# Ledger of designs, part 4: VH-VL binders against Myosin phosphatase Rho-interacting protein (MPRIP)

Target 1, 108 residues: Myosin phosphatase Rho-interacting protein (MPRIP), of Homo sapiens (Human) (q6wcq1r43to150)
Amino acid sequence: KPIYGGWLLLAPDGTDFDNPVHRSRKWQRRFFILYEHGLLRYALDEMPTTLPQGTINMNQCTDVVDGEGRTGQKFSLCILTPEKEHFIRAETKEIVSGWLEMLMVYPR

## First folded at step 4 (VH-VL; framework fv_ofatumumab)

Design s40 (from b2 with heavy chain P101L)
Fold by ESMFold2-Fast, scan of step 4:
Structure s40 (fold): chain C 108 residues (1-108), chain A 120 residues (1-120), chain B 107 residues (1-107)
Amino acid sequence: as target 1 above (108 residues)
Amino acid sequence: EVQLVESGGGLVQPGRSLRLSCAASGFTFSSYSMHWVRQAPGKGLEWVSTISGSGYSTYYADSVKGRFTISRDNAKKSLYLQMNSLRAEDTALYYCAKDYLYDEGYFDYWGQGTTVTVSS
Amino acid sequence: EIVLTQSPATLSLSPGERATLSCRASQSVRSYLAWYQQKPGQAPRLLIYDASNRATGIPARFSGSGSGTDFTLTISSLEPEDFAVYYCQQYDYWPLTFGQGTRLEIK
């Protein structure tokens, strides 16, 4: 069951924020849905028929931290997992605050 | 039927201002990023500015930063470009363009353009 | 900013011939590259996106290939209506940038 959802910007896979060139990469606008089983899914749009592009397993999340220092982008979050870091960003402070509240339930 | 119609171009002296408009129809305007792309006489295409569907995010070419402002009115289904401190090098045909699928950064529909000439 | 260099600047061919147009990026844009066709007095028309996907309504004779820094637009057998200017565009990085164009002219 979906418990939260909305449009966010996702840093492209392979983006190295320590590489000056990569800091100008265009982030991808994707529709994110958080499910009560802890999967955070993203897709091209909110349509039920649209195939998901990827998932982040929040049950494996070790921390969710402010991403602005790492990415140089306002309203960004870093989702830390043992496998890798995921960077998402919202268009407003209100949107990123809502997502931080929902995602901070998972870190263990 | 997707349609984009630009207006507001004209002849203007250096240092003056113009406001371009683009009237959109045939798609859910508020869901799509919109773009301005210009083309100087006999030259190639140059991206000018992008605005997200919500209007919260805006992006500009370095050549226009601080002088141009992109905006939109989703209720009126209209895109705008406020051009201040115009320079001779801003002379171009200005196209309004629709993003392919919300915010990918390439453009499936373009208007026919509105001409801006900056000269004394 | 990412610089896109198109070659040749002008390509002179006859109907029925194969056209091969090149676009080189100053650094990798992965597969985030589109191709447009522009005829005199008209707005550009999207042909290809994501390096190789044909846009809706675009004839099968148009194909795109490449990734990273080297991209090609191929027109397998030129029709009279294909003589136009072709632009590549990257959308992997801000600012969005276009190549300078290749003019395809009738020989």
Scores: ipSAE 0.712, ipTM 0.917, lowest interface PAE 1.0, mean pLDDT 93

Design s41 (from b2 with heavy chain P101F)
Fold by ESMFold2-Fast, scan of step 4:
Structure s41 (fold): chain C 108 residues (1-108), chain A 120 residues (1-120), chain B 107 residues (1-107)
Amino acid sequence: as target 1 above (108 residues)
Amino acid sequence: EVQLVESGGGLVQPGRSLRLSCAASGFTFSSYSMHWVRQAPGKGLEWVSTISGSGYSTYYADSVKGRFTISRDNAKKSLYLQMNSLRAEDTALYYCAKDYFYDEGYFDYWGQGTTVTVSS
Amino acid sequence: EIVLTQSPATLSLSPGERATLSCRASQSVRSYLAWYQQKPGQAPRLLIYDASNRATGIPARFSGSGSGTDFTLTISSLEPEDFAVYYCQQYDYWPLTFGQGTRLEIK
């Protein structure tokens, strides 16, 4: 049922990129799994027994855009949902490109 | 059993270079961010540098940016700190430290440290 | 950078007494704060992470509390081996920073 997975960095909850202090916040490294039903879950590691830290419902996603301008971090993406903005980033161009391809099918 | 063993410290003159090594064992080295933390004689702890498990992301204290380079060789399970343009203020015991849980930014295991003395 | 200020610089107590060590951050680090113990000639030892979680193997007499800018490490009843230097460390922001340390010494 998982269709894609990998390590990504997640911006901490409450991060305000318009606040210059928050731009130096340490992002959290989490293992992300995208499921066929559209849930993107993240956890502390890739072990099946590890409880998920959270989920992003891609079925509610309105847009997936480049995040570099907002975050100041290269290889970052902004996942827009009606509830909030989610910021993730990859360590390489190849990783972020793969994730963009998988996630871009969901925006309504 | 997790072990971290530093080496490469010594007495060097200001402006010279030195390379520190840390040999790791007892854990999946490539999965964990690794850190260098230093302690000047009789002083407190100062974070120096961090490298992600993959080696793609590196971070540095402002005091060492442009002079120090952190790197790793995951096949050899080794962490390095290349120290260029050394200053008297770089004199310290240098610890290699393992991230608690991959990349959290606090440290569960530390090596014994290797001493760097920068003096004329 | 986030500055962590520890107080007091030196705390003189006797075995069996309660020790309370403070760490204050220049701005909120939420709960992203750790405590370490360092004995002479030894590397630091992780005691507490995420402000209040005890690391594996750490005795129950050690407890951490606080959030935001004001944090406390408490040792409920001092044992002889607890006399050491204690450091707080934040990991909410780059660069990672430590407090200057509190020396706990026998009275």
Scores: ipSAE 0.635, ipTM 0.906, lowest interface PAE 1.4, mean pLDDT 92

Design s42 (from b2 with heavy chain P101Y)
Fold by ESMFold2-Fast, scan of step 4:
Structure s42 (fold): chain C 108 residues (1-108), chain A 120 residues (1-120), chain B 107 residues (1-107)
Amino acid sequence: as target 1 above (108 residues)
Amino acid sequence: EVQLVESGGGLVQPGRSLRLSCAASGFTFSSYSMHWVRQAPGKGLEWVSTISGSGYSTYYADSVKGRFTISRDNAKKSLYLQMNSLRAEDTALYYCAKDYYYDEGYFDYWGQGTTVTVSS
Amino acid sequence: EIVLTQSPATLSLSPGERATLSCRASQSVRSYLAWYQQKPGQAPRLLIYDASNRATGIPARFSGSGSGTDFTLTISSLEPEDFAVYYCQQYDYWPLTFGQGTRLEIK
């Protein structure tokens, strides 16, 4: 069951923010859905029939922190998991604040 | 059927301003990033500017940054390019282009273009 | 900015022949590369995206390949309507950039 959803920008896989060239990478606009079982899925669009491109298991999340210092981008968040760091970004402060509130319940 | 129709081009003197418009139809305009791409006579394609579907994010080529402003009116399904401090190097055919899938950065539909000539 | 270099600048071939066009990037763009066809007096037409995916309505004779810095557009058997200018474009980095174009002309 989905409990939250919306468009966000996702940093491409393999982006190294310590590499100055990678800081100009174009982030990908994806539709994110947070499910009540803790899976955060993203896909090309909001259609129910569209297959997800990826999943972040929030049940494994160790922290959700502000991403601006790492990415150089305003309204970005870093979702920390043992597997990897995930960077997402919103177009407005209001959107990122809403997502932070929903995601903050998961870190251990 | 997707259609993009540009207008507003013309002959203008260096240092002056011009505003281009693009009327869109046949798709959910507010969901898609829109782009301006130009082509100087006999030359290749040059990306000029991008605006997100919401209008909150804008991007510009270094050659136009600070002089050009991209904007959109989602209610009117229109895209705009305000061009200030025009230079001879801005002479080109200006295309309005639709993003392929919301905000991928490549373009499935283009208008036929509007010509801008900057000459003294 | 990412510079895309297309080669050759001009390719002279006859209908029925195979055309191979190259696009090289100054740094890796992974697979975020598109190809366009432009005929005189017309707007560009999207042919290929994500290096190898054919856009809707594009004939099977058009194919794309490559990743990283080296990309190829192949037309397996040229038709008269294929003689045009071809551009590659990357969308992995801001600013978005195009190659300078390859002109495919009748021999």
Scores: ipSAE 0.721, ipTM 0.915, lowest interface PAE 0.9, mean pLDDT 93

Design s43 (from b2 with heavy chain Y100W)
Fold by ESMFold2-Fast, scan of step 4:
Structure s43 (fold): chain C 108 residues (1-108), chain A 120 residues (1-120), chain B 107 residues (1-107)
Amino acid sequence: as target 1 above (108 residues)
Amino acid sequence: EVQLVESGGGLVQPGRSLRLSCAASGFTFSSYSMHWVRQAPGKGLEWVSTISGSGYSTYYADSVKGRFTISRDNAKKSLYLQMNSLRAEDTALYYCAKDWPYDEGYFDYWGQGTTVTVSS
Amino acid sequence: EIVLTQSPATLSLSPGERATLSCRASQSVRSYLAWYQQKPGQAPRLLIYDASNRATGIPARFSGSGSGTDFTLTISSLEPEDFAVYYCQQYDYWPLTFGQGTRLEIK
């Protein structure tokens, strides 16, 4: 069922990137798994038995855009859903490019 | 059992360079962020630098940016701090510290420290 | 950067007494606050993380509380080995920062 996976950094909930102080907020390292049914889940580690901390329903995704302009961080993406914006970033350009390719099939 | 052992400290002249090492054992080294924290004689703790488990992300205190470089060798289970253009205010005991599981930014294990004295 | 201010700078108490140490942040760090104990000649030891969770092996007499900008470390009944310097540390923002420390000394 998992079709893609890897370590990414997740912006903490409530981060306001228009606030200069919040741009120094430490991002959280989480293991992300994309499932064939369109759920993107993240957890504290890569172990199959670890309880997921959150889920982004990619079937509800309206857009996936480059996040660098908003976050000030290289290799970041903004996943737009009706409920909220999700900001993730990778440690390298190759990693973020791979994720963008996998996630771009979902926007309506 | 987690162990961290620092080495490489010593007495050095202002403007010179020094390289610190930290040998790690007892945990999956490449899975954890590692940190350098220093303490000047009789003073409190000051965070110096952090490196992610992969080595791709590095962070520095403003006081050391452009002068210090953190690096790691995951095959050798070693952490390094290359210190260039040393100043008297860099005089401190330098600790190697391990992040908590999941890179939370607090330190569950510390080494014994290695002393760096910058003096003419 | 986030500034952490600890008070009092020095706390003089006797064994058996209750110690209450304060840490105040210049801006909210939510619950991303840790406490460390440091004895002379030793590396710091993690006591509390996420404001209130005791680290493995830490005695039950140590407890942490607070959120946002105001945090407290409490030692319910002091033992002789508890006389040390205590530091708070935030990890919500880069750079990571420590308070200046509170020295707990025997009266």
Scores: ipSAE 0.621, ipTM 0.898, lowest interface PAE 1.3, mean pLDDT 92

Design s44 (from b2 with heavy chain Y102F)
Fold by ESMFold2-Fast, scan of step 4:
Structure s44 (fold): chain C 108 residues (1-108), chain A 120 residues (1-120), chain B 107 residues (1-107)
Amino acid sequence: as target 1 above (108 residues)
Amino acid sequence: EVQLVESGGGLVQPGRSLRLSCAASGFTFSSYSMHWVRQAPGKGLEWVSTISGSGYSTYYADSVKGRFTISRDNAKKSLYLQMNSLRAEDTALYYCAKDYPFDEGYFDYWGQGTTVTVSS
Amino acid sequence: EIVLTQSPATLSLSPGERATLSCRASQSVRSYLAWYQQKPGQAPRLLIYDASNRATGIPARFSGSGSGTDFTLTISSLEPEDFAVYYCQQYDYWPLTFGQGTRLEIK
């Protein structure tokens, strides 16, 4: 069922990167799991019993783009859905590259 | 029990360097962000630097950026602060502090601190 | 940077009284605010996190409230050991910042 997983930093909900103040918001470390059916789930830890804090339906994803220009943060990605933009960031280039490969199969 | 023990403080002249150490025990060191927080004599608390559990991400207060380097050795369960180009205003008690689970940015455990005095 | 302003600077009370300490942020920090207690010669001790959650082992007389820019730490009935300096800290933004502290002293 899960096809990929790992720790990523998630931009806090409600962050407006066009607002200079919000660009200094501390991102939260969350465990992300991508499932075969296209749901990307994030939670406080990697335990399967831990209640997820949120989900992103990758089947609705319109694009996955580099986020550095929008966020000011290295190794960040913007996941575009009709509902909203989601910003995630990795600690290294290798980690973000792996996630980009896994997520890029979904955009319509 | 969680313990943090700082060392390496001392009296130094302006422009010189010191390296602070913090020995950690009682928790899975590599799973937590670690912090340095300082307190000047008779003053309040000032956050200095943070390092992620992996060591890949580091953050610094503007007052120390370019002069101080935070690092860690997860195998030795040790946190370090390399302090270069020291100034009189760096005089403070330096605390090692442990982040709460999930790298939230508040500190559930603190060491007793090590004193750094920058003066002639 | 987010500036945290604590008031009053000094609060003089007697054991058994209620203490109310204020922390105001220059911009909203949502609920990402912690409170610490520091006694002379000792390291700070975490009391409250996420504005209102008591840390493990902290007595029920300590409570936190507020969100956004206005936060309060309340000690419902002061014990002798509660006379100390109290600091608030925000962790919604880099850099992490502390208030200047409120000294709670015996009247």
Scores: ipSAE 0.551, ipTM 0.887, lowest interface PAE 1.9, mean pLDDT 92

Design s45 (from b2 with heavy chain D103E)
Fold by ESMFold2-Fast, scan of step 4:
Structure s45 (fold): chain C 108 residues (1-108), chain A 120 residues (1-120), chain B 107 residues (1-107)
Amino acid sequence: as target 1 above (108 residues)
Amino acid sequence: EVQLVESGGGLVQPGRSLRLSCAASGFTFSSYSMHWVRQAPGKGLEWVSTISGSGYSTYYADSVKGRFTISRDNAKKSLYLQMNSLRAEDTALYYCAKDYPYEEGYFDYWGQGTTVTVSS
Amino acid sequence: EIVLTQSPATLSLSPGERATLSCRASQSVRSYLAWYQQKPGQAPRLLIYDASNRATGIPARFSGSGSGTDFTLTISSLEPEDFAVYYCQQYDYWPLTFGQGTRLEIK
């Protein structure tokens, strides 16, 4: 059922990137798992049984775009859903590239 | 069980360089972010720098940015702070501190510190 | 940067009394606030994280409360070993910042 996974940094809920103070907000390291049926879960650790902190339904994703212009952070992506925008970033270009390839399957 | 031991402190003249080391034991070193925190004599705590478990991400206080470099050697279980262009205001006890694995930014274990004195 | 202001700077109390220490942030740090205890000649010790969670091994007399910009550390009945300096620290924003400390001294 899991098809991809890894550590990513997640922008905290309620972060307003138009607010200069919020741009220095510390992103939280979470373990992300993408499942075959399009659910992207994130949790405190790598175990699939660990209580998830959140879930992004990629089947509802409208776009996955580069996030650097919005966030000011390198290797960041914006996952757009009708519900809200999700901002994630990787520590390296290679990691963010891998995630982009996996996530770009979903947008319509 | 968890132990952090700092070394490399000393008396140096302004403008000189010094390298601090922290030897870690009792935990899976590469899985945790590590930090340097300093305390000037009779003063409070000041965060200096953070390095992620992988070593790819580093963060610095504005007062040391461009002068100090944090690094780690995960095979050796060691954390380093290269301090260049030292100033009198860098005089402090320097602590090595361990992050909590899932909530980066607070410090569950600290070393006993190594003293850096920058004076003529 | 987020400025943390602790009050009072010095608190003089006797063993058995209740201590309440304040930490106020210049901007909301949500619940990403920790408290540390430091005794003379020793490294700081983590007491509280996420505003209200006690660290492992910390006695029940220590409790933390608050969210956003106003936080309190309470020691319900002071023991002799509790007389120390206490620091709050936020980890919601870079750079990480500490308060200036509250010195708890024996009366």
Scores: ipSAE 0.472, ipTM 0.860, lowest interface PAE 2.1, mean pLDDT 91

Design s46 (from b2 with heavy chain E104Q)
Fold by ESMFold2-Fast, scan of step 4:
Structure s46 (fold): chain C 108 residues (1-108), chain A 120 residues (1-120), chain B 107 residues (1-107)
Amino acid sequence: as target 1 above (108 residues)
Amino acid sequence: EVQLVESGGGLVQPGRSLRLSCAASGFTFSSYSMHWVRQAPGKGLEWVSTISGSGYSTYYADSVKGRFTISRDNAKKSLYLQMNSLRAEDTALYYCAKDYPYDQGYFDYWGQGTTVTVSS
Amino acid sequence: EIVLTQSPATLSLSPGERATLSCRASQSVRSYLAWYQQKPGQAPRLLIYDASNRATGIPARFSGSGSGTDFTLTISSLEPEDFAVYYCQQYDYWPLTFGQGTRLEIK
């Protein structure tokens, strides 16, 4: 069951924010859905039948922190998991605040 | 079906301002990023500016940062480019271009352009 | 910024011949590369996106290939209407950038 959803920008896979060239990479606009069992899935559009592009398991999340210092982008968040750092950002402060509130229940 | 019609170009002296408009029809305007791309006489294409569907995110080529402002009016289905402190090197045909779904950054439809000539 | 270099600058061929156009990026743009056709007095027309996907309505004789830094647009058998200027464009990085163009002219 989906509990939250919306359009966000996702940093391209393999982006190294310590590399000055990579800091100019264009982020991908994806529709994100957070499910009650803790899976955060993203897809090309908001249709329920659209195949997901990827999944972040929030049950493995160790922290959700502000991403601006790492990415150089306003309204960005870093989702930390043991396997990988995931970077997402919103277009407005209000959107990122809503997502932070929903995602902050998961860190251990 | 999709149409983009630019207007507002003309002959202007260096240091002056112009405002370009693009009237869109045939698609859900507010759902797509829109772009301005220019082409100097006899030269290639140069990306100028992008605005997201919501209007909250804007991007600019370094050559125009601080001088040009992109904006949109989703109710009127119109895109704008406010050009201040114009220079001779801004002389070009200015195209309005529509992004592909999901804000990819390539352009599936273009207008026919409006000519801006900056000369004394 | 990412610089795209197209070669040759001018390609002179006859109808029925195969055209091969090159676009090289200063750094990897993965597969985020598009090709456009521009005829005199007209706006550009999207041909190929994501390096190899043909845009809607584009004839099968047009194909794109490549990834990373080296890309090719191929026209398998030239028609008279294909003589135009062709531009590549990357969208992996800000700012968005175009190549300088390859002019396809009649021999």
Scores: ipSAE 0.663, ipTM 0.906, lowest interface PAE 1.2, mean pLDDT 92

Design s47 (from b2 with heavy chain G105S)
Fold by ESMFold2-Fast, scan of step 4:
Structure s47 (fold): chain C 108 residues (1-108), chain A 120 residues (1-120), chain B 107 residues (1-107)
Amino acid sequence: as target 1 above (108 residues)
Amino acid sequence: EVQLVESGGGLVQPGRSLRLSCAASGFTFSSYSMHWVRQAPGKGLEWVSTISGSGYSTYYADSVKGRFTISRDNAKKSLYLQMNSLRAEDTALYYCAKDYPYDESYFDYWGQGTTVTVSS
Amino acid sequence: EIVLTQSPATLSLSPGERATLSCRASQSVRSYLAWYQQKPGQAPRLLIYDASNRATGIPARFSGSGSGTDFTLTISSLEPEDFAVYYCQQYDYWPLTFGQGTRLEIK
C-alpha cells in the first residue's frame, strides 16, 4: 500500500511567501508516506499507525512544480490542488528529485 | 537517561579560535536536531546555532555567522562548535541543547555548559 | 528578527502567592512559544511548550496561556523552589529568540 516515504519539511499553514517576514518561518519536519491509492499523508513520525497531521489527495492534484521561486528555499516543491497550495522541501537535491518523480505521476 | 556533556571552553585572546564539543548519550542522536545556546555573565539566553539530525541543514545567529561552524559526528554521538575570530562579546557559558521531538527547536535537555572567556 | 519582551523585569512575591509573567512578541508566533526556568548555577529547565503544554515532570501549578503575540506563564501558588529567572522562547521563525527574562524573587 505505501509506495514511497521519507522525512520532508512542510511549510506551516497560512505562510504567505509574498510577505518577507514569513519567508523566515521555520518549516515543520514531518514523515511523508505516499500510498498507491493516491493519498499523501504526513505525520510526526515514521510509524504508519501514528495519527496523521494531514493528508493531500494527489488524485486532486493539478500540478507539482518547483517551489524555489515562490518560497526562496532550495529543494522545495509546490503541490497544487483546487483547495490550496502545499509546499514541501527536502534537505538535499537527491531527495527532492525522488519525490518529484513519484508525485508527478498524479497531476491530471 | 539523556545526558549532554560540553567541553572545550577556556580563556582565549581576541582573534583566536576554540572548538567546543558536546558528548550525547541516552537517545538516538542522529534522529534529533542539536543546538548551541549561550549566556553571557549576568545576561539572558541567546541562541547561537542549530544543526539538523542528518547534518545537512545548519542555522546561525547573525552575530556569529561567518565565524562559527556547527557540525556533528553521528557515529561518535558528538556535537561541535568551531569558533573562529573570537571577540570579547562571545564571552559566555555555552550550552549544548537537545531538540524536543520532531525538530521543533525548543529544548527538553541541556548540558551543564562550558565557559568561554575572550579577554586580552 | 522576532523580539520577545518579558514583563515585569523583576517580580517580588511571597510563597503561596500567584505569579503572572508576561511575554509579548513583536509579531505573531502563533502558538510556537516555550517557557524555561533557570536557577543560579544551573542550566535552564523546560516548563511549557506550544504555549500551554506542560513538559514531563513539571508540577501542575505551572500553566501557560496565550497565542499570537501575547503569552502568560502562571504559577498558581508559589513554592520556595520557584524563585528563579524565567525565559520565554519562540520557535516559529529563524533566528530562534529568547525574551530577556523575568526574575522572580522573594519579597
Scores: ipSAE 0.638, ipTM 0.903, lowest interface PAE 1.3, mean pLDDT 92

Design s48 (from b2 with heavy chain G105A)
Fold by ESMFold2-Fast, scan of step 4:
Structure s48 (fold): chain C 108 residues (1-108), chain A 120 residues (1-120), chain B 107 residues (1-107)
Amino acid sequence: as target 1 above (108 residues)
Amino acid sequence: EVQLVESGGGLVQPGRSLRLSCAASGFTFSSYSMHWVRQAPGKGLEWVSTISGSGYSTYYADSVKGRFTISRDNAKKSLYLQMNSLRAEDTALYYCAKDYPYDEAYFDYWGQGTTVTVSS
Amino acid sequence: EIVLTQSPATLSLSPGERATLSCRASQSVRSYLAWYQQKPGQAPRLLIYDASNRATGIPARFSGSGSGTDFTLTISSLEPEDFAVYYCQQYDYWPLTFGQGTRLEIK
């Protein structure tokens, strides 16, 4: 069952924020849905039937931290998992605050 | 049918201001990023500015940062470019352009353009 | 910023011939490259996006290829209406940038 959803910007796969050129990479706008079982899915649009482009398992999340220092972008978050770091960004402080509140229940 | 109609261009003296408008129809305006692209006489295309569908995120070419402001009114389905401190090198045909779905930043529809000439 | 260099600057051919236009990026733009056609007095028209996908309504004679830094637009058999200026554009990085254009003219 979905418990939260909204449009966010996702850093492109393979972005190296320690490389100054990569910091200028365009982030992709995706619709994110958080399910009560802890799966965070993202897709091209908000239709429930649209195939997801990717999934982040929040049950494996070790931390959710502010991403601005790493990415150079306001209202960005880093979702840390043992496999990799995921960077998302909201367009407003209100949107990122809502997502942080929903995602912060998962870190071990 | 998607339509974009620019207006507001004209002849202005250096240092003055001008405001361009783009009237959009035929698509859900608030769901798409919008762009301004210019072309100087006899020259190639130069991207000027982008605004997200919500209006919260804006991007500018270095040549116009601090002088130009992009904005939109989703209720009126209109895109704007406020151009301050105009220079001779801002002389160009200014196009309004529509993003492809999902804010990819390539342009599936363009307006006819409005001409801005900065000269004494 | 990412610099896109198009070659040749001018290509002179006859109808029925094959046209091959090049676009090279100063750094990898992956596959985030589009091609546009512009005729005199008209706005640009999207031909190709994501390096190789034809836009809606674009004839099959137009094809795009390449990835990373080296991209090609091919017109398999030129029609009279194909003589125009062609621009490539990258959208992997801010700022968005265009190539300087290739003018395709009648021999």
Scores: ipSAE 0.567, ipTM 0.886, lowest interface PAE 1.6, mean pLDDT 92

Design s49 (from b2 with heavy chain D99E)
Fold by ESMFold2-Fast, scan of step 4:
Structure s49 (fold): chain C 108 residues (1-108), chain A 120 residues (1-120), chain B 107 residues (1-107)
Amino acid sequence: as target 1 above (108 residues)
Amino acid sequence: EVQLVESGGGLVQPGRSLRLSCAASGFTFSSYSMHWVRQAPGKGLEWVSTISGSGYSTYYADSVKGRFTISRDNAKKSLYLQMNSLRAEDTALYYCAKEYPYDEGYFDYWGQGTTVTVSS
Amino acid sequence: EIVLTQSPATLSLSPGERATLSCRASQSVRSYLAWYQQKPGQAPRLLIYDASNRATGIPARFSGSGSGTDFTLTISSLEPEDFAVYYCQQYDYWPLTFGQGTRLEIK
């Protein structure tokens, strides 16, 4: 069952923030839904029938940290998993704070 | 069904200001990023500015940063471009353009454009 | 910024012929490339997005291909209304950028 949801910006797959060119990549606006059991899904829109573009398993999350230093973008978060870092960004401080609170229950 | 209608262009002297407007209809305006794209006489297309559906994120071409401000009024379904410190190089036809759904960055609908001429 | 170079600058062909238009990016834009058609006195019209997807209402004679830095727009059999200027546009990076255009004219 969904427990939280909203529009966020997602850094494109393969973005290397140590590469100056990649720091100019256009982030993709996706609708994120956090489900019970810890799956964080994102899709093109909020329609229930829309196929998900990807899934982040929060049960594997080791930390959720501020992303601004890495990405150069305000209101960004880094979701750390053993295999990969995921970068998301909100348009406002209030939105990113809400997501941080919901996601912080999973690490460690 | 989707319509975008620009207005506010005209002849203006260098250093002055103009405000362009774009009236949108036929779609849920607040759900889409909106753009201004310009075209100088006899030249190609140049992206000028983008504003997110919420209005919280804005982006500008380097040539207009610090001089132009993009804004929107979602209740009125209107997009604006405030152009300050105008230069001869800003002379162009200015198009309002709607992004394809979900902020993908390409434009499925364009207005007819409004002409801005910066000249003494 | 990503520079898009279109070639040729002008292409002179007759109705019924096949047109092939090129767009090259200074750096990989993956598949985040669109093509537009612009007729005199008119706003641009979206033809192709994501390098190869035809926009709604666009005739089947228009097709796009390519990825990375090299992209092609093909018009399989030119109709009189196809003589126009064609622009490519990348949306992988800020700022958004357009090519300089290819003018397709009647021979």
Scores: ipSAE 0.567, ipTM 0.884, lowest interface PAE 1.7, mean pLDDT 91

